# Designs tried in a protein design chat: VH-VL binders against 7-cyano-7-deazaguanine synthase (queC). Part 42

Target 1, 227 residues: 7-cyano-7-deazaguanine synthase (queC), of Persephonella marina (c0qst3)
Amino acid sequence: MKQSSSIIILVSGGMDSAALLWLAKKEFDKVYAVSFDYGQKHRVELDFAKKLTEEAGVEEHFIAEVPHLKGIKGSALTDRSVEIPSEEYPEGPPVTTVPMRNLNFLSIAASFADIYEIENIGIGVHSVDSPYPDCRAEFVSAAEAAINASSVMVAKKKNRITVYTPFLGMTKTDVLRIGLELGVPYEKTYSCYRGTIPPCGECATCRQRIEAFRSVGLEDPWFKKER
Below, E stands for the ipSAE of ESMFold2; O stands for the ipSAE of ESMFold2 at other seeds; V2 stands for 0.75 times the mean of E and O plus 0.25 times the DockQ between their complexes.

## First folded at step 16 (VH-VL; framework fv_anetumab)

Design e5 (from e1 with heavy chain E107Q; at its last read DockQ between E and O 0.77; V2 from the best seeds 0.00; counts 0 for: pae O 2.2 > 2)
Fold by ESMFold2, last read:
Structure e5 (fold): chain C 227 residues (1-227), chain A 122 residues (1-122), chain B 111 residues (1-111)
Amino acid sequence: as target 1 above (227 residues)
Amino acid sequence: QVELVQSGAEVKKPGESLKISCKGSGYKFTNYWIGWVRQAPGKGLEWMGIIYPDDSDTRYSPSFQGQVTISADKSISTAYLQWSSLKASDTAMYYCARHKGYGWETQPFDYWGQGTLVTVSS
Amino acid sequence: DIALTQPASVSGSPGQSITISCTGTSSDVGWYDWVSWYQQHPGKAPKLMIYEVSKRPSGVSNRFSGSKSGNTASLTISGLQAEDEADYYCQSYDSSLSGVVFGGGTKLTVL
């Protein structure tokens, strides 16, 4: 049974958000998207996000600027003086952590949801595999509570906003299988934190993506030798 | 309206320095890559390089790496192309152009300046 | 130097259709759908005509269309008019040089 409601999806251009976008197009009547320009080195991801939402056929794709995140020092994703690691993630929050990133993003998405009367906010987190605190179930639960307490739409209509997290408890390989079944065009997705074209193949996100494809017997479309 | 206004034509001798400018208006200058494109007399377009004015992230064509300096002053919405020592072979029309995409690889140049003719002779 | 290959010239009569080719490699045109086409009249700056292989910016005549097959992109101009006489350049990104690359240009003559 197709959902009778609407959703706004946080779309980064990567594998997980692409799988979520394709799943949402199947499950919801109206699908909106939001992407964030927060000064990331890999800003090219937004070009890929736009291609994905165009192909999926979303109602509207918002690009939100997040000015305060652009100025934060010490994150490899926004500070040119900090190297993006080639190694596996260190124990604890990695140097690629942008402080409170998904909390900022969910609150902004909630603002769009409130204005457009959208009942669901989708995020492609799968907490078991993530070193980032803001990709975990405990964060999602707290964010949902805060959103519902803050929402003018909820106060007026006495409905609820749901933070839709269908991939919680899944591995990256599980999410990839779902996306393959849904027909996600993975050649149009982008995961590299260094922002290079082609992707660097060396950063943790590139290696995780390559391994996910290999684990299902496929080559990553970016590194595929056969055309 | 989006507009890129370039500095006027230049006549120079070999060995002289030169800095030409490209001022953007009608859009948020710091949000877009600005590229420089060379066109020698009677020849085609050559990409020289590109800059993101917000943080000065700059990329050069291999043919122009070390031959020119691309820079920007975001406080006055202006990008620059600079030579420390001009050669006769630098005689060309130079265009600045705004890149449509958030990266610099995936999209076209959607707005172009009128060009700056640089003549280097004798 | 790495450049996309275009014919040096092409000609057609008013009302005819013509096609300009742009041949690259698997490191540019063959891999990416990021091919653009520019029209340049004498003494003027280039004007964007086609991007992402086949998309037309607003204000560009629907007589201009684009396509790609393998390592070759094509610009087609239908219903040729005198004002179409210009130089045409293709453009892509090439991963082997990590940079933007243009074709050598094609002079279109309307007879």
Scores: ipSAE 0.641, ipTM 0.853, lowest interface PAE 1.9, mean pLDDT 88
Fold by ESMFold2 at other seeds, fold request of step 20:
Structure e5 (fold): chain C 227 residues (1-227), chain A 122 residues (1-122), chain B 111 residues (1-111)
Amino acid sequence: as target 1 above (227 residues)
Amino acid sequence: QVELVQSGAEVKKPGESLKISCKGSGYKFTNYWIGWVRQAPGKGLEWMGIIYPDDSDTRYSPSFQGQVTISADKSISTAYLQWSSLKASDTAMYYCARHKGYGWETQPFDYWGQGTLVTVSS
Amino acid sequence: DIALTQPASVSGSPGQSITISCTGTSSDVGWYDWVSWYQQHPGKAPKLMIYEVSKRPSGVSNRFSGSKSGNTASLTISGLQAEDEADYYCQSYDSSLSGVVFGGGTKLTVL
């Protein structure tokens, strides 16, 4: 409002990051994006992320490689010997947990923020009951503190980097409703952890997405009979 | 700058094995899917399958599943197509091609090898 | 085994515009905007001309353009030149086959 404001958004190609991207285009003067190739089985999500940022018209979209995450075995998302479950998320961190994923991602995004003097870093985390520890409010607060303590920009300009998390405390349905109002092209988003085309429809993330659309009286664009 | 260089032409008899190669250079070989495409004499292009060399994730056309083996050796930036027992109907030109996308479904093949002619007769 | 249908041949005179069709189904061309076109001269490897229905790679003449309507994609060559004489193939992804599919190919003859 007073000075040009900028944000860098973590964009995965999924529903939540798309909603955040469209919200950020409304709220900030300059919007940058960063996506990560960490050896995920669903690598195709990056193709969808690129289409979303192209359509939103971001200033620049970075793709950062994080190959060391795939070298750490035991996650269903990166380890081919571990199956992607067809069941809902259990209590506690599921087999789809990639260790320290968002900590790695936020630190890389913060490097771009520091270099380009961007004061906001956006991440589409929601629900304090997330099975992923790195999607919770307490993690975000700790990461923000570490980022500000590390930033040359903050040390020099005496400003602050804000980790922007507008969806904390919201359900997936709440986030979907916001995105629909903003005009997010959900047919161009991708959520499936199995990385199939069409999406598998049976992993926990696909089921949550389908249920979210049904709860607002819509069909998931991927599972409509006609496009 | 980006190049895919394939092994030379082969003349074989039915029942023999064969392994042909495709060496990539001028780019990070492990970052791209590599596909194999067959073209029988005077015929069109047929997709055989595709591999992601970094982790050997491999997908086959239903028509070629169990008929050939696609593999890669990322240490020498090379993909392979192999037969355990050739048939006369395997006579064709075989191309390798680099896929542009992070998935194997969404994008074109942007760079192609020169082709390997395989002739199986007698 | 027919995934994408193209005319077997088309012809045109120098300077004319020519269109080559590629007809699929709702499982490929009709659903996905992932249509590519390749040019293949005799004895040569295919060359990418168009991708994502209408995008042109760097170095490809702007005489080549692409479009899609329903289950049919089209490659248009404006200002036809002798060197355009080649075979042309379309390509998509087909979810019912879970695979990459090519059209049968179209031989373009410049008269």
Scores: ipSAE 0.659, ipTM 0.854, lowest interface PAE 1.7, mean pLDDT 89
ESMFold2, look of step 16: ipSAE 0.528; ipTM 0.815
ESMFold2 (binder alone), look of step 16: mean pLDDT 92; pTM 0.943
ESMFold2 at other seeds, look of step 16: ipSAE 0.569; ipTM 0.819
ESMFold2, look of step 17: ipSAE 0.556; ipTM 0.817
ESMFold2 (binder alone), look of step 17: mean pLDDT 92; pTM 0.944
ESMFold2 at other seeds, look of step 17: ipSAE 0.643; ipTM 0.848
ESMFold2, look of step 19: ipSAE 0.535; ipTM 0.807
ESMFold2 (binder alone), look of step 19: mean pLDDT 92; pTM 0.942
ESMFold2 at other seeds, look of step 19: ipSAE 0.499; ipTM 0.809
ESMFold2, fold request of step 20: ipSAE 0.588, 0.516, 0.603; ipTM 0.818, 0.806, 0.835
ESMFold2 (binder alone), fold request of step 20: mean pLDDT 92, 92, 92; pTM 0.944, 0.942, 0.943
ESMFold2 at other seeds, fold request of step 20: ipSAE 0.646, 0.534; ipTM 0.854, 0.811
ESMFold2, last read: ipSAE 0.601, 0.589; ipTM 0.842, 0.829
ESMFold2 (binder alone), last read: mean pLDDT 92, 92, 92; pTM 0.944, 0.944, 0.943
ESMFold2 at other seeds, last read: ipSAE 0.602, 0.576, 0.537; ipTM 0.830, 0.820, 0.803

Design e6 (from d2 with heavy chain S103G P108A Y111I, light chain Q91S D94T S96I L97S S98T G99H; at its last look DockQ between E and O 0.03; V2 from the best seeds 0.00; counts 0 for: pae E 8.3 > 2, placed apart)
Fold by ESMFold2 at other seeds, look of step 16:
Structure e6 (fold): chain C 227 residues (1-227), chain A 122 residues (1-122), chain B 111 residues (1-111)
Amino acid sequence: as target 1 above (227 residues)
Amino acid sequence: QVELVQSGAEVKKPGESLKISCKGSGYKFTNYWIGWVRQAPGKGLEWMGIIYPDDSDTRYSPSFQGQVTISADKSISTAYLQWSSLKASDTAMYYCARHKGYGWETEAFDIWGQGTLVTVSS
Amino acid sequence: DIALTQPASVSGSPGQSITISCTGTSSDVGWYDWVSWYQQHPGKAPKLMIYEVSKRPSGVSNRFSGSKSGNTASLTISGLQAEDEADYYCSSYTSISTHVVFGGGTKLTVL
């Protein structure tokens, strides 16, 4: 049968979601995007997500509010009384953990997929050793099963929903190489958890980003030496 | 009483158009897919395509894509099978049948129309 | 490539049991229980005999039963009677697209 393929991808404005966006643009006929406002300190990422989706040329870019996550205490990302650390992620859950973050996001993205009859949901998870429990292959498989069990589109026998995770077994450097080959405009991506302009350069995600660029023989566009 | 009632037999010539109908009653028409099945004389059942009348989502067998049009008018609980230009090879019995369209149990074609014989000859 | 394969014919004597096979792939037979079976007498519309591999609609004799093993579904008719002589078709609603496929049909002859 001849059928157009569609995907909705989770776009945060960061490197991994940007690489996923460019990959999805190559692989799918229609690409939608969703970004989440959950009260994160680095809400400026939504501005970068918009710039990325405009350049990629997505069908629509949804901004979904997640109000219950805005009120969660104890996470450095949402609780202003908790400082964002300047060191690498510790062993175990970092203070930047937002409880059930990707489960909430996938559930909301699945609602859009169900309503618009989009058969693929893309998320840029890329490591089996991620410090966040909701970035593991086991989680993705369980979430996909739950989505299909609760989907009206699936109950109508119209299609199955696939959670598309092309980077799952990869390192951040591997994902960066793919994005460079695809032509991702990394100067339009944003990773800093502190939400500063310019990025702070010292939080764990800024350091990981700088190191990833150096590992492929490049400098991070944000931290490039001026001439 | 749940039933599908099809339009009467047709005798046509090659090149003519034809639209046959299948009217559902006794159930919520928009809750079920309506499929069309061809059976040439002495041959087996061939699935032609299926429509979900609620939103007109229509799927065709690759063998029939572009050769027929399946449509529905949910306001009168009726599905249609249409040819713009008949061929002699379109001579067959045509059945409509409903397919369960919602839920986790699948009773494929649980109710069948009586069939519409289409004869295409010079 | 989605196809359901049935034997062209099968025969049995009154009182015997016979089994008709329907072989497909994981995506149409193996993973889900969406196989159904239809009986068709000459000049009549098909009648649903079995759905979801093994369930009988109201009014279908318990002489008709269905099962599945791997990618092969089976229709079993016990206590064969003359009126069982008909064509039998399997079908499935596939999970790789929302379309229906039929097997090629099996002519049952009651000797």
Scores: ipSAE 0.033, ipTM 0.602, lowest interface PAE 6.4, mean pLDDT 85
Fold by ESMFold2, look of step 16:
Structure e6 (fold): chain C 227 residues (1-227), chain A 122 residues (1-122), chain B 111 residues (1-111)
Amino acid sequence: as target 1 above (227 residues)
Amino acid sequence: QVELVQSGAEVKKPGESLKISCKGSGYKFTNYWIGWVRQAPGKGLEWMGIIYPDDSDTRYSPSFQGQVTISADKSISTAYLQWSSLKASDTAMYYCARHKGYGWETEAFDIWGQGTLVTVSS
Amino acid sequence: DIALTQPASVSGSPGQSITISCTGTSSDVGWYDWVSWYQQHPGKAPKLMIYEVSKRPSGVSNRFSGSKSGNTASLTISGLQAEDEADYYCSSYTSISTHVVFGGGTKLTVL
């Protein structure tokens, strides 16, 4: 059922944000997108994000620069001296953790929401499989509260901003199944944290993606078994 | 080289049980799905279900869910189709077939067994 | 149970081209390239002729070609020969239910 409402979606070019984008196009009247350039090793994802938002037909796709996150040391995603791991992290926050990444992103998205009077902010987090602190339900709830307390639009309209997290509590396979039902063009998505073309196939996100496709009886478009 | 060899024809009465087999050879059995396809006399092909022998992930057609059991023993490269109580309407040719995934650049059902004729009468 | 729709029969003379259609929905034919085609001679197991809409396995004649438009896939046989007389089935994977589905089959008669 389509609502008479608007949403801004955080789009990374990956599977989860693509599924969220297609779902939002079905559920909301006006869909905006924002992607972030924070100096990540896998900046090629922005090219995929642009293709996805163009195909989905969003109202506008913003590219927000986050220079204070560029080159922060100690994260495998922004520090060239730290290698992208080949396996899942077994304990504590992984080395791919960019400090407070989603807090920064939601804050910036909230500024766009305030300016454009957008009542929903969508993010494709699914906490069941996530090692990252800023992908958890506790974080989302706190961020939503802070956004509503800060919003001029909310104060003027006496309404609230919703942080839309339809995949919270789902696995990557669950999210993939939803996207397949919606017709998401998964061959046009990109997940590799190393930013290589072709994707590396070895990092945690590549492996999770490969396994999700296998779980529904498909081969990942990037990583097919030898015929 | 690569082949699927099925067990021989069966003649049964209604109410009897039956388990037929499909043995793969000449390839890495655990790397491929094995599907079962029914063809009633003079009729078309009907997909019954499919199994990934490595972990026994099994999917059934809605028309056959609860009517048959699909299983595999990867140690002997063999898949099975089983009925607990046959009906006259189960009279058909049953094929097993190898399948490489369900999408993108798949070879679909690229290798087929010779078929097992099951006749249920009386 | 979701099925792909094929004509019951088609016929042609040697040397002609014929086309067999396979119509489904967006989730099985339209959005993705998952349609395959099988040839079955009487008393024989099916043989894969086309996969991924238009690709031929090794050993299949280039007289066989496949295509798709919207929710309809097509198998075309050019230069029709007597040995092409057989039943032909389309098949696909549907993204909604993650199942395999077959068409009802088409009997090709070579006159």
Scores: ipSAE 0.008, ipTM 0.585, lowest interface PAE 8.3, mean pLDDT 84
ESMFold2 (binder alone), look of step 16: mean pLDDT 89; pTM 0.927

## First folded at step 17 (VH-VL; framework fv_anetumab)

Design g1 (from d2 with heavy chain E107Q; at its last look DockQ between E and O 0.90; V2 from the best seeds 0.00; counts 0 for: pae O 3.4 > 2)
Fold by ESMFold2 at other seeds, look of step 17:
Structure g1 (fold): chain C 227 residues (1-227), chain A 122 residues (1-122), chain B 111 residues (1-111)
Amino acid sequence: as target 1 above (227 residues)
Amino acid sequence: QVELVQSGAEVKKPGESLKISCKGSGYKFTNYWIGWVRQAPGKGLEWMGIIYPDDSDTRYSPSFQGQVTISADKSISTAYLQWSSLKASDTAMYYCARHKGYSWETQPFDYWGQGTLVTVSS
Amino acid sequence: DIALTQPASVSGSPGQSITISCTGTSSDVGWYDWVSWYQQHPGKAPKLMIYEVSKRPSGVSNRFSGSKSGNTASLTISGLQAEDEADYYCQSYDSSLSGVVFGGGTKLTVL
């Protein structure tokens, strides 16, 4: 089932990027990964990302630092003075929004793709009603166009770079089902925005994760008694 | 080339204050959690707590909460362990150690200081 | 209070294999895959030998291996050598204590 092409995927250590990683290992011949240290409170996710990429057997796993995002006030993910909410996501962009996050990440991943002549950049965005503007199809299309217009690889070899988004139009539950069929080790994934060990179970992403497992008749591995 | 160099041995009396140091070199000091581990004479290892020097995020073992202060000065790549009032039971070897990776909960101590012997006697 | 149980001592002859156990609870050793092992020679600081149950840091001999089953982790030393004589400590995070816990230590004697 492997293709002869290569992909670099954005791996956060969470459920969606893990599902993407396992899918990419099935669909592509060479799989690279990139993760980002942008000063997030939950930097522990990077240790989980490393365990996932080691288990999947990627060609290389890059850690890219993005320190300028750390200084941005008003995001609960990077600003210690802003509390991470325990309630469900509100209407519109939540306080956990990091400005232009996926635009920053895709541009950096594109630099790796250009240098290593990788034809595909994978990102695990899903849900047509995502509260984050940088998780929508409109954004992906615009980013892909900008990447291709900027790429030396494309200009030199007349290849295109594809932003691979296999989960667009899917729910969290749909993505979880795919990952379960692929054999994703969800006990080795981490979703908590508070960065606690164990995960807090209270933040919006913990609650969404717990609900996704319940919807398929399972318990979240983090909150099972028999781990 | 990663090194943790601790301050020298100390002989103190009960009730005295003490601050011992641990200087890191050969790595980016602010990127790693630094822990303190106690070893009483002839006894095993006891975790005391940790600090992330970049922002001074500090956590203590329940056994040592309120009994010591852990701090860091990132400008000189140095972590500290401090007592305001020493007891004879504080007589021990004290190690600083660096945590591997991005979290202290999931990752080991990969480099250790040489230890600081603290003797508290009347 | 020692949260992780290790035998006080083990012994073996040169060339043999020995195993040191580390038994905890479902809140630490049995909770996840974050068990580490340290070697400590007399008068010296501990040295990391195994982490994440079974991984070796650079420069540690492949004679050292680690495993886990349930609430018990194991350190195995194959091809025992005189320089292996030391104290060995296991370590885990404990979720119920929100802290790092060590085993009580095992003195390995090479006969």
Scores: ipSAE 0.458, ipTM 0.785, lowest interface PAE 3.4, mean pLDDT 87
Fold by ESMFold2, look of step 17:
Structure g1 (fold): chain C 227 residues (1-227), chain A 122 residues (1-122), chain B 111 residues (1-111)
Amino acid sequence: as target 1 above (227 residues)
Amino acid sequence: QVELVQSGAEVKKPGESLKISCKGSGYKFTNYWIGWVRQAPGKGLEWMGIIYPDDSDTRYSPSFQGQVTISADKSISTAYLQWSSLKASDTAMYYCARHKGYSWETQPFDYWGQGTLVTVSS
Amino acid sequence: DIALTQPASVSGSPGQSITISCTGTSSDVGWYDWVSWYQQHPGKAPKLMIYEVSKRPSGVSNRFSGSKSGNTASLTISGLQAEDEADYYCQSYDSSLSGVVFGGGTKLTVL
């Protein structure tokens, strides 16, 4: 039925964006990807993002630089003087928060959507209780409204841009199950905030990933006894 | 086009200091890891270490830790390899090379300098 | 001084296919798909021929191919030509050393 549908996916190289990418390949005719270099300590994720988009067979994979976020003080992800914690605190946004990160990313992805006439922008957010303000449903709704109000394509063609968030309300384990069913190559994904090779196994994202695999009766490909 | 141009050949005596250079052009110098590779006469390639010029994050092979200093000056797109006291065993060809992509661990060297021959003899 | 194991030399006649092996360990060649191959002619800098086990950079002839099985990677050159006479080095990241390792090199002679 769908003859011509297109989406641009924000691909970080992690588990959630990989699951979204594979889902989008099933659901859309043309899949584009965009990844962001914002000076994060874990820039190696971009090489994993490239591997994923190559295997998925996307139409094009854009790498967008976001230099104004580079070296932002106070974030463990961009400030070398701030340590990546082994445990995230439950109160308030964690030290790994990069200010306005997903707002910057969605606005840039929307620019690509305008230029290439892409009607959907996919982002793999999956928790209403996320410690990151820009991973929550209320943020997504506000961003979508701003994008549509700003879009030259929407103004001219009288269509709309949809921010596609199929994982909202899901757990990490739920998203992993979807990705496993879709055949996501999780050995080609990267989640470590410290940017180490191999992944550190100690940061919150590494621990969450390991537990998600355990909860479905599998071992994380990075942390198997032998590869 | 991407190019790495190294400083010219050097003839030195044991105990002398030396700093050789590698200037990158045709790309955003601060976005790529630069590595140094040694090749002794008639021998194979040996990895010495790497630097990320933007913040000078530097890693050394255990075999070369404490024997050389790797540095960069991003304002002139130049990486350096330096000895405080040369030995005859430092006689070799020295290459700088750029890593493809965003990580030195996962990506090859895609562009190489022409090499700098260092000869150390008494 | 850890090096991936390559044969010291190999030879073949024009038009033949030859294969150069590169044997490491489970911490490098066998660990992940980050094996590269370089060609070096006398007096020249190395040139990247293969990366990520089997990928060719733009401008490299499809006569060059790469593969891996277990802890051994292989470079195959089909339709051997005189210009292929050079030294060949494999390279991998080694997770136990947290560093780059090269093979000892293979001198290819075209007879």
Scores: ipSAE 0.519, ipTM 0.806, lowest interface PAE 2.9, mean pLDDT 88
ESMFold2 (binder alone), look of step 17: mean pLDDT 93; pTM 0.947

